# VH-VL binders against Integrator complex subunit 8-like protein, part 13

Target 1, 198 residues: Integrator complex subunit 8-like protein, of Dictyostelium discoideum (Social amoeba) (q54vk3)
Amino acid sequence: MNKIFGVKIDSQQKKRQQSNKNLTVFNNGRYLIYIGDIHFDRKFHREALRYYLLGCGLETAFYSDPVKTSVTNSKYLTFLSRRIFDCFYFLRAPMQAIVVSQFFGNLNQTCLVSFKIIQEEYYQLDTNYFQYIWELPLLEILLTTFTKQKDLKKIYLINQIISNPIINENNHPDIRKNFIKNTKHNFWKAISSNYLLQ

## First folded at step 1 (VH-VL)

Design t2 (framework fv_tocilizumab)
Fold by ESMFold2-Fast, scan of step 1:
Structure t2 (fold): chain C 198 residues (1-198), chain A 118 residues (1-118), chain B 107 residues (1-107)
Amino acid sequence: as target 1 above (198 residues)
Amino acid sequence: QVQLQESGPGLVRPSQTLSLTCTVSGYSITSDYYWSWVRQPPGRGLEWIGYIYYSGSTTYNPSLKSRVTMLRDTSKNQFSLRLSSVTAADTAVYYCARVPDYEWFDPWGQGSLVTVSS
Amino acid sequence: DIQMTQSPSSLSASVGDRVTITCRASQDISSYLNWYQQKPGKAPKLLIYYASSLQSGVPSRFSGSGSGTDFTFTISSLQPEDIATYYCQQYDSLPWTFGQGTKVEIK
């Protein structure tokens, strides 16, 4: 039994390590995270990102919404959000990193890391990802920074998001909840399209 | 030890949804494995349809993805296939099968012939 | 998708003959290939996994070899009960794909 199990583990690990030509789905989500960590430690951040995204997206094929509400999926989302954040940060995709920080489950941590990134990577902030920010404190940090920089275009874009009545706390909670759900869904679709679909 | 058995209607009308259930005995479908469906049109080869992982996550063959849904009934230890908008091209023997992390099919169900006709 | 092509599509041989079937992948799949036997009216049965490993309970007259893109399946001494269609299957990447099958018949 132990020999059979060991052969199975070694076979799957060798498949992931040696077959790097094609994106291949592995049958064990924990092993995808493990392989992602190996790539991350070797500074192969894009490869690490792909394995982490597969770990998140095992609920569906590559072409579907990777975010599900199952117990196993929610556990991996919280755990993987920090790893995915690090990948985007080292890949010099700071705006994607800031969006992912909203998944940390700790808004204070989200604001702290985002503030640092916004200050250090101002010119690398891809405005196409502004639409995926839903946390008001984060939007206020962005608006304050853009105002200090006198960046009229970025101020306009953030104000369009802030002025959305759905984000206003006075609206029915279910309306805001559904808006955030759809925003999260659309973000992961965009990321999946750019990093997983081949 | 572990056995899989397909069940469901053998005749489906064009444009309707094909529904099949796989009953698993001797092993819990929530413990491990990719629980898979494979079909074989009469006199032709094998085509993988998709799987549902023991956690409930699904992956479908891109050629069939828009028409396929797989579900689990954990209380009955069953998993099911629904294929929408069927045509005569969907006439086939449908097999359920278990797939480990080694990614081979074993064991298989006996197969259920589904004929799509008026 | 990875395409799997088997050769020949069919063959007829005598009892005791050595039978060889070839499977070619459209791209490098390392050793991630399985072989199945399907008798008429029955589900496929796993014979060989990981290109060359014999499944438990399968007679030793069956063997597999190869890696990369070219694979061979051999029956060293054909028996009457070996009349079947044989399929290769790759698992290097999703979707899992099968060869078109090789029908083995007795003369």
Scores: ipSAE 0.000, ipTM 0.422, lowest interface PAE 20.0, mean pLDDT 80

Design t3 (framework fv_tocilizumab)
Fold by ESMFold2-Fast, scan of step 1:
Structure t3 (fold): chain C 198 residues (1-198), chain A 119 residues (1-119), chain B 107 residues (1-107)
Amino acid sequence: as target 1 above (198 residues)
Amino acid sequence: QVQLQESGPGLVRPSQTLSLTCTVSGYSISSEYYWSWVRQPPGRGLEWIGYIYYSGDTTYNPSLKSRVTMLRDTSKNQFSLRLSSVTAADTAVYYCARESYDWSYFDYWGQGSLVTVSS
Amino acid sequence: DIQMTQSPSSLSASVGDRVTITCRASQSIYSYLNWYQQKPGKAPKLLIYAASSLESGVPSRFSGSGSGTDFTFTISSLQPEDIATYYCQQGYDTPFTFGQGTKVEIK
């Protein structure tokens, strides 16, 4: 029933860390993922999330980069999206988890896990995070569910997002890409304030 | 020892689909690595095509994304590349390779398969 | 895409010489830089990963250094079997990109 991705410790990560004695522990993003996996296995999901976010380079002082640059180009962010999704799910932050599912790189999987969460956690959906959804099929799933529930307020909020011409119309590709990039940046800025900066 | 071996037709006509299979021995493709394709046109440099993760998730080079498909066959311990609508520019030696999680280095490579796109 | 620029495109040196190749990224890639050796008709072989880590089984005469945008690969004492083309590769972001290659020949 549950499509939540399991957390595994990377054997190659352990081998690499032991052979690279000149690298500092705190400058090794993969070592941070390893620490995150240990915390996740111990059911310390908030601590695991923090280490995964640090591993993505979202802490500007750590990587000496603006948050927006790290988020925009992070190979680790796409790779870690399922681990971060699991953390939000177990922290009972289902709307944040649904937003993160858009980073999976597989829209069908995004829709399947999101549909399941929306059904399970309907009353826990934080409407402040609706603004960070850009995938039309996901917006349609939300709209269909809210219509069945006769939730007029949530229907209104989702329709405001769908009505955005940048999302819904065949505009120049660069305009849509830039909008999505800004939406991603704003999401991770909000997450960093709430979870990374404690 | 881990070994990778490419197989597939060495000649493809323009507009057709290039299909290659990589057979992996000594290691399960259902384990914790990424599996990649890299090509090299004759006398030129290396170009990364894409990877497939043991879960089946894929990422493709944006320059090739509309034409590329990668699949796994875990029962045969194989992964494959399909490149549609080929042109002479797709003539290259195609390598399959194992890619690391951490630094995205390629530690094991197939011997390479030359694919010529010609009428 | 992240562009990788190698210098020089080719070099000739004598056995026992110190050989240096440089690689520059168009943006910071931290330590996500790997080096490969490719001999004619053969697949590339990993020599260095994470900018400075020597792959198991690779001779100690090969080394790498650098971080951010500027990287260096060095052969401390060139041997005849080192005749090859050398490539750098960034592993920081997709698409992964390679330098143009540096052909190393013996004088």
Scores: ipSAE 0.000, ipTM 0.451, lowest interface PAE 15.2, mean pLDDT 80

Design t4 (framework fv_tocilizumab)
Fold by ESMFold2-Fast, scan of step 1:
Structure t4 (fold): chain C 198 residues (1-198), chain A 119 residues (1-119), chain B 107 residues (1-107)
Amino acid sequence: as target 1 above (198 residues)
Amino acid sequence: QVQLQESGPGLVRPSQTLSLTCTVSGDSISSGYYWSWVRQPPGRGLEWIGYIYHEGSTTYNPSLKSRVTMLRDTSKNQFSLRLSSVTAADTAVYYCAREDFYSGYMDVWGQGSLVTVSS
Amino acid sequence: DIQMTQSPSSLSASVGDRVTITCRASQSISDYLNWYQQKPGKAPKLLIYDASSLQSGVPSRFSGSGSGTDFTFTISSLQPEDIATYYCQQSYEYPLTFGQGTKVEIK
């Protein structure tokens, strides 16, 4: 089991991922995840991230067909999110890591790891990624921390997100569900552009 | 732990309004779930009717939208279904259920209440 | 509305057999597909959500797979208590829609 800020990856999920790594087709996402894990184990986090994103991209048709495939509720992506979180964290991209933590499938774990990373990596938080936070408890953690730091600019930015009725659950739930789905999709497009296509 | 229970008249005359209430225990209807109604005519499959969210927003199946109203009573931890202008085709077992807002699965169901529409 | 088509409408199998049910969506629904078990006179019970995730407390002999338009539900070793009607349900778009059901019986 790998430990990530006190969060452990399920041994059964890791076992299944190891099985998938044995596929040998270069255009197969499972093979790319295998290559990613080799780089990750060697501390080559940037290369590991690229292979993980390629594996995710193959599942989603390289983010080119949002009507046929979706990364927003992919179980493959949920498992992979923990490895991608580690890559962003070790690459000193903590805000991207915090966004990815929302994919863990457990909001309490998301809040726990995010709270710690926000405190430890405060000055590395890239505000361009605030737009990809949709979990209200996580927004509250950010707001509380920025208030303690007296960071007026970051307080303003988070309040703009919280004041969106779609985020704050004071609009139709269908609108909220679709907004979150689109936010997730847009995040993975932005990340693939920034880390994969450069 | 979480339990849902339907209640209301089991017999409704044609053209009248069918009214059912779902009482929730072990969870608040003000939690982040949708609260849904699903029906099943005898010997047939399942049909989703609609949901209500704790702040009062609703979404109804377009096939029933002109006849359906859902309400919530947060003080009693209840939500209700009203279906107007009923006919024999509305005879069914009516279930209330808790629906996950993101994934849309229903993980907790009431035991179901048979409503017969006849004169 | 998204139409869900299940096959077969019914099947008979022996205890210990592998049983497979399929569900096809009229358009891509990604992995927003759930599977329910309904025993006579009872409410439906959630078994699988998000195409392949096993609901807590559900035996490991039940599994799901697929994405897009084609999905499968499998019982790896049929038990007598598994006699029921099984329904798939899409949650990609409202209204939520169910398949017509597959009745599983013991030979």
Scores: ipSAE 0.000, ipTM 0.439, lowest interface PAE 16.9, mean pLDDT 80

Design t5 (framework fv_tocilizumab)
Fold by ESMFold2-Fast, scan of step 1:
Structure t5 (fold): chain C 198 residues (1-198), chain A 120 residues (1-120), chain B 107 residues (1-107)
Amino acid sequence: as target 1 above (198 residues)
Amino acid sequence: QVQLQESGPGLVRPSQTLSLTCTVSGYSITSDYYWSWVRQPPGRGLEWIGYIYYSGSTTYNPSLKSRVTMLRDTSKNQFSLRLSSVTAADTAVYYCARGFEYDSSYFDYWGQGSLVTVSS
Amino acid sequence: DIQMTQSPSSLSASVGDRVTITCRASQSISSYLNWYQQKPGKAPKLLIYAASSLQSGVPSRFSGSGSGTDFTFTISSLQPEDIATYYCQQSYSTPYTFGQGTKVEIK
């Protein structure tokens, strides 16, 4: 339904543009956010997530174009990140929620909420999403927790990420910036594949 | 409410060092973002000078790199610009600005600007 | 360095007119383009980021479009308070570079 709805919205947007209409991501996304909020309020968190992702203008991994970099680096996505975070949290996808917390635009808040989730949901942390963590303080929280749990596999995986020269806090900001942009793009591509298309 | 305010001498002699400070209120410069300097010569366009990442790492415009230094004073929530060996071409309004998100993609908060005149 | 070229350098329009400004990058910058408004004696104000995203609190009459090398900024219905110089800026790579500016005046 959401896929069909998304296709119809794109078609309508194209026709309006051809008719010399001013269509903004804000106007279209606002309506989708509103519908998402209705689903969220009714505890239909997966449906809410789909509408929030559509509201961000995210395309599915199976469309001709991948998720656009402008969307993954958007302040608009940062605004929606709290809603998307809440959806993942209530869907019991804590690792995805922790990744999304990096979009809040406040590293202290990211670390605070992530620390709580890591303590509460330790056994639900999907290691496939570790590759999308780029904040060093967050990686340190994960490493400390895994060390206390004596989880050798997770310790190894986090150390592989920390050992990446690009993630080192002493690395040139341009190199780090480009790496983070690519990491954000790859994350939203994975999320679109898993949550927007089937 | 995030606010940025420039301060420093409005007149600098040729060959001397231009020094400006940006005082940030309502947000910690060590929490995140890129903290930047942008200048505008009278009647002309905008030129990006450089930024200091919230971690302390710096990136400077290559055209100015040999003359530019940016520093943080984390205790005062300030960051500063030093531009050495100034000439009349360095006369401009100097703005400090915050680059939002971790990649400095856009400048969402600006200081009011400080005019610096390079004259003998 | 990536060079940004704006067109026109200045324009005069009437209240209610549709105003269009274009910006061209010397190489592909994807959608890493921002638009700023600067009124005389004031700091620039962010209006549009990521080519087409409207900054919070900015009126809906302002919009942006484009990707790659060619970008457009539009004011759908010019208001008196929109008299200003407008700048595009690429954020694809350092050094960040600005267009030369477009001065918008009322006829």
Scores: ipSAE 0.000, ipTM 0.442, lowest interface PAE 16.4, mean pLDDT 79

Design t6 (framework fv_tocilizumab)
Fold by ESMFold2-Fast, scan of step 1:
Structure t6 (fold): chain C 198 residues (1-198), chain A 120 residues (1-120), chain B 107 residues (1-107)
Amino acid sequence: as target 1 above (198 residues)
Amino acid sequence: QVQLQESGPGLVRPSQTLSLTCTVSGYSISSGYYWSWVRQPPGRGLEWIGYIYHSGSTTYNPSLKSRVTMLRDTSKNQFSLRLSSVTAADTAVYYCARGEWDYLGYFDYWGQGSLVTVSS
Amino acid sequence: DIQMTQSPSSLSASVGDRVTITCRASQDISSYLNWYQQKPGKAPKLLIYYASSLQSGVPSRFSGSGSGTDFTFTISSLQPEDIATYYCQQYDSLPWTFGQGTKVEIK
């Protein structure tokens, strides 16, 4: 069994079910997530990813504004982001996995898992996805690693992102929040193009 | 940066409750991770006792679950282990440890260990 | 519960030798296996996670391989500071379980 995430996710799924107790019995997005889990359990990670992305689309959790019920939405997003992270990791898409780690809602976990992936998978880091990193500590981890490797191209690309005033300067929270929202939306559009629409 | 330290009585009488506290510095126990207890009887291997998740939910090893309680004190950044009805078989070095189980699961930080002897 | 069995229980080898320890799970655990080093009087230290990934700061002479039920831990050139007991640990399912340990000594 490839299921340490499964044990964690069973716990999260139980919490999610408690939070969603009063929702409509039929929820097509929840059903797609369930079907995704079945494929994931069979190690069909690409099929699992497709179902998870379709579930995102139906619920608009990652493509646009989140569901209005904030408590249910936060548990939904955390659960789903962990599963999508797992799919990208097992599909050997480490940069996409690192981007998805920003959705966990715990920056220390994001940095810890990303640091390990960056160390292990340096030559597999697809630079097309650097534009979807918004967490400054994560950008600093990337910059430190690229500087140690003397990778001038990747140093340049990360410095361009860090130089964005919205990322590196102390701005009003709403400005930063809106920027992150737009970055998330653009990421999921790119992923849908690459995994669903092509 | 992150440090864990066990504290509590080193001698417990049979049938009484073993009580240990883990003090965490450098990281808030309510912010992440699985805060765990692992024990090692003298000359034997490691046995996972249980964890308290950063949300406060607990999971215990089925072999010990009827006797184990874990609690957290977020104001002191501490979590504790209580093991009831102890016998000589509970004599062990008790470690607190931080577990990461979301993606690449492992114990990354450990306390020094506290020897607890169960003896009359 | 998943039972983890290590082989051998102990070994004695010379400095510079290749040392191999095996770990068997009673059921398929995919790659959800870690290796820890424990020196006398000390807490365990993580060396290898996810069957084959080397922990940062750990010397490259340590390596892990395997998946499913059979796993191998190797020290390519044994050093005096490697005298320790080594434990495998599965994290596929609760409860987390450890092997019984392999004691490594220098001749």
Scores: ipSAE 0.000, ipTM 0.440, lowest interface PAE 15.7, mean pLDDT 80

Design t7 (framework fv_tocilizumab)
Fold by ESMFold2-Fast, scan of step 1:
Structure t7 (fold): chain C 198 residues (1-198), chain A 121 residues (1-121), chain B 107 residues (1-107)
Amino acid sequence: as target 1 above (198 residues)
Amino acid sequence: QVQLQESGPGLVRPSQTLSLTCTVSGYSISSEYYWSWVRQPPGRGLEWIGYIYYSGDTTYNPSLKSRVTMLRDTSKNQFSLRLSSVTAADTAVYYCARVSEYDWLGYFDYWGQGSLVTVSS
Amino acid sequence: DIQMTQSPSSLSASVGDRVTITCRASQSISSYLNWYQQKPGKAPKLLIYAASSLQSGVPSRFSGSGSGTDFTFTISSLQPEDIATYYCQQSYSTPYTFGQGTKVEIK
């Protein structure tokens, strides 16, 4: 039996009715978050993540609207980031969780949870996601840990990010803001490709 | 503005079940925080009893686990504590409180006023 | 369970004094320690979380420091309204555990 929203599909007629219901729900971000929470409560973290990402996609027009992309910094996404963080943590995707922690409204909280994850999940850190880190204190935590582990490859990768003048220089605020906006956009696009389409 | 308020009987007889309810306003208990009970015997320190996650999952202090049950009523935005087989040692002020959205940060940011429960015949 | 021990159990100081309270964990808890203020007849109030982060709305005279097993809470200039019992609490693992409390009084 196939499942949609945690319900078994037992006939073609029921499949059509469920598909029509899903299409209606797709246009309501609040309801998508609610469904995500139901799946999270049942410990279906991948399905919860999919619904949270759909809500995020509706806010950003699936990462295709430049105006909607700016909403990635909204208070709504800040609250949603905590739910998405939990999903990645329980799915054993610690590097993605660390990236998402940058969307919290509190940099101290970001650094504290990231430090704990880095200590506990060192060998699970996917280096493909290093490019989505823009917070200097977080980069310093990573660099310090990799130096203690004598991990030359990870040290090199983090130093390449730290060496970006846009990240380190106190230049025009709009240049840094636009760079971070594009980094956020590229992250959510990559996550949607990896988790929503598969 | 988030507010928590305890309610329930202030006197419980030995061997009976202590039952308290926490009513939450200004925030939904179905969102990402943990909801907790903490008690304080008169003139003594704080003891954590347990929490319930917005998912309904519970974690209890091992010292009390066999006697404790926590439930939520999302329709009333309330969560409750039941402590069975009470003795005089369970006499305390009982607080309900909200725990941070991550249990490893584990800070209590909003508290009820506290409800004194006396266990006496 | 992780045991939390505070020192001193009580202290008396004058208005304007620097007050220091220490908290020791029975094992390393990294930076997962929180500090609370409890005034007589009132619920506890969060002052510091994650060892050193000041809670919003809390006066800047309160601060925390430390990591591992040894932690310090400081009031840089004691005020009359600071008369209270102060508790540390670890969140490194459940069950959450509190120190026994430090009562702060004015001489």
Scores: ipSAE 0.000, ipTM 0.462, lowest interface PAE 15.3, mean pLDDT 82

Design t8 (framework fv_tocilizumab)
Fold by ESMFold2-Fast, scan of step 1:
Structure t8 (fold): chain C 198 residues (1-198), chain A 121 residues (1-121), chain B 107 residues (1-107)
Amino acid sequence: as target 1 above (198 residues)
Amino acid sequence: QVQLQESGPGLVRPSQTLSLTCTVSGDSISSGYYWSWVRQPPGRGLEWIGYIYHEGSTTYNPSLKSRVTMLRDTSKNQFSLRLSSVTAADTAVYYCARSLDYEYGDWFDPWGQGSLVTVSS
Amino acid sequence: DIQMTQSPSSLSASVGDRVTITCRASQSIYSYLNWYQQKPGKAPKLLIYAASSLESGVPSRFSGSGSGTDFTFTISSLQPEDIATYYCQQGYDTPFTFGQGTKVEIK
């Protein structure tokens, strides 16, 4: 195993040197993503999460700007959302993972993985993160599951989100778009506060 | 829309130097990406040859390093491959490709259409 | 060098079938694995990057999974236009290396 570990460290060092050559044209955050990958492979999921959050520039957005649309819709964020999802899943933070699944860019996959997590980790669903769900099919899955469980408190909370006119008004797409953008920003701000300061 | 196009002789004699040029349109070869060559012998798999960065630094596959040279021409938006001392084993379709995002897992997109180079006497 | 072992070398399946191919790395490559489709006479086309990310414009029936050393590529419902050779590629370290390819044909 030491030989495999040594080869991995050497490859990581070469990758760091390669990343540095691109720093004049690529942002420094990409180097942090690479460091996150090193920690993820070593099963240090919380440390990996920290580097992923720093690497995508979310620290700057938390303090001055909402997450930019280009970043939110980029292949970069899609790749990171899968990595961050895995971190939350292994850290036993299922509700945070479900929220992050909304960033996959494939709603069918979002619903499939979320349904599975909801079934397996019901009692670990942190209700403080319900406010960060904006996809109606996902809200329907949550409502259906809570109804079957006869969980009146969770039913009430999800119905408050579904009943938001901004989410349900089909005639106001720009208002819905801006609401989702702000919801995304507030989620990453909350995650930064709860995980970067640990 | 970025497009890559290979050009060069389709026939090279054994012991001579294989020379190919890749012309890039829709993006500058000075954009900060790596520009790669990949080959495929008939009926076989893909082999990465090497890449060149916008400032001219190169990395070559160790199996080919002693025979490979890559150059860039920013005024023509082209990069080229030279493979010396060729043998029949160098007969392949040669593709140029853009190497994307080392930190996300380096992948190749877009690709040129490929140029068949036959090494025969 | 990182060796990529791909299996099977070829397969034949019916339209609508679920098709699975696997790729194994000689050492951990994290999630730095990509999948390409190559049709006869054409250049390879990127389908999946970073093990599980679907390239823009690629049909949702294609998916990838895995991390570390073991990776899987799946076509959930095989279509006639999916007849091609599929290649995995590790993007973790140079030299970048490809699997040997899997030829997918319809019965």
Scores: ipSAE 0.000, ipTM 0.441, lowest interface PAE 16.3, mean pLDDT 80

Design t9 (framework fv_tocilizumab)
Fold by ESMFold2-Fast, scan of step 1:
Structure t9 (fold): chain C 198 residues (1-198), chain A 122 residues (1-122), chain B 107 residues (1-107)
Amino acid sequence: as target 1 above (198 residues)
Amino acid sequence: QVQLQESGPGLVRPSQTLSLTCTVSGYSISSGYYWSWVRQPPGRGLEWIGYIYHSGSTTYNPSLKSRVTMLRDTSKNQFSLRLSSVTAADTAVYYCAREFYGSGDYYAFDIWGQGSLVTVSS
Amino acid sequence: DIQMTQSPSSLSASVGDRVTITCRASQSISDYLNWYQQKPGKAPKLLIYDASSLQSGVPSRFSGSGSGTDFTFTISSLQPEDIATYYCQQSYEYPLTFGQGTKVEIK
């Protein structure tokens, strides 16, 4: 697996790895995610996020969805999405966290955590990230909350997203799948620009 | 499989409100698509009136906007058109239609009702 | 609003003939144009979407081409069941607008 970037583990690194069995390296991306977990456990959420994004980029062919890793990695993908979600939540980036909740693979969990964040962090919702929401139940939660708050600008913005024909089902199901794939790609590119370069 | 059928009075008096209902079968109107009304005056072309999205959001043709209201009844799987202050110029065949996504950017009308003739006369 | 103009307003052709109808938009609409067939007493039926894409279940003798402001609809070999009025429609912006229609009759 060290073949993706021609990474070589020299004799000293192999000796260190063998003397510390908790530090295992299967490929460069997995190593970066492992380092991210170390930082996360130490409550260094910004450093953890940086390593998760670098590792995700390598594992996903630089933000191409889906993640191209082991055939046994479905639980790992859910775990990674949860960790990135937690990083954004603790960094006070609630809208980014809500977008990442769409990756959980469980829409009920997505709606439950997002509803809580929307109630607790209403005034911190960055409208620039509304464009990365594609799940209709989540859009309806946002619309309902903004309607109760009489927030005309946010109502308008969510209605623009809901009115996008691509988000509706059509007789060509692949069109919606391609739109969601592109939306995911654009989200990870924007996040990488904001958190890795700045 | 999916079918649309218009219903409502065929005769409306001037100044009253035209009311039509579209019954959808084979697909839930709350599950997707934009649900539209299009009319055709006798011997003339087609005119788009407006749509209602499955969430209830509406958009109307600016030329008719002040007189048009569209509503949905999800329990009956129906959506309706109300056009107020009608005149003889509103005499037309009224179609309900489903807008689907064709090439990735905008909708086309892939399923139409049979049409209902509404005559405005005293 | 975007104005759609069709030509000709009507035409008469024989079975097996190639029939061509044109549609012109008052401003560029890229390839966001649909074509519909309407038989007397019936609702319109979608034939072509996004300028050149054939709707499922529609015979291959129908085709569309064009981009920008000028669009063409063709029936390669006219059949008796093709007697109808044909409408173009722009899907570039709201309000959606239709051409005035082209009536196709058989000799």
Scores: ipSAE 0.000, ipTM 0.427, lowest interface PAE 19.6, mean pLDDT 79

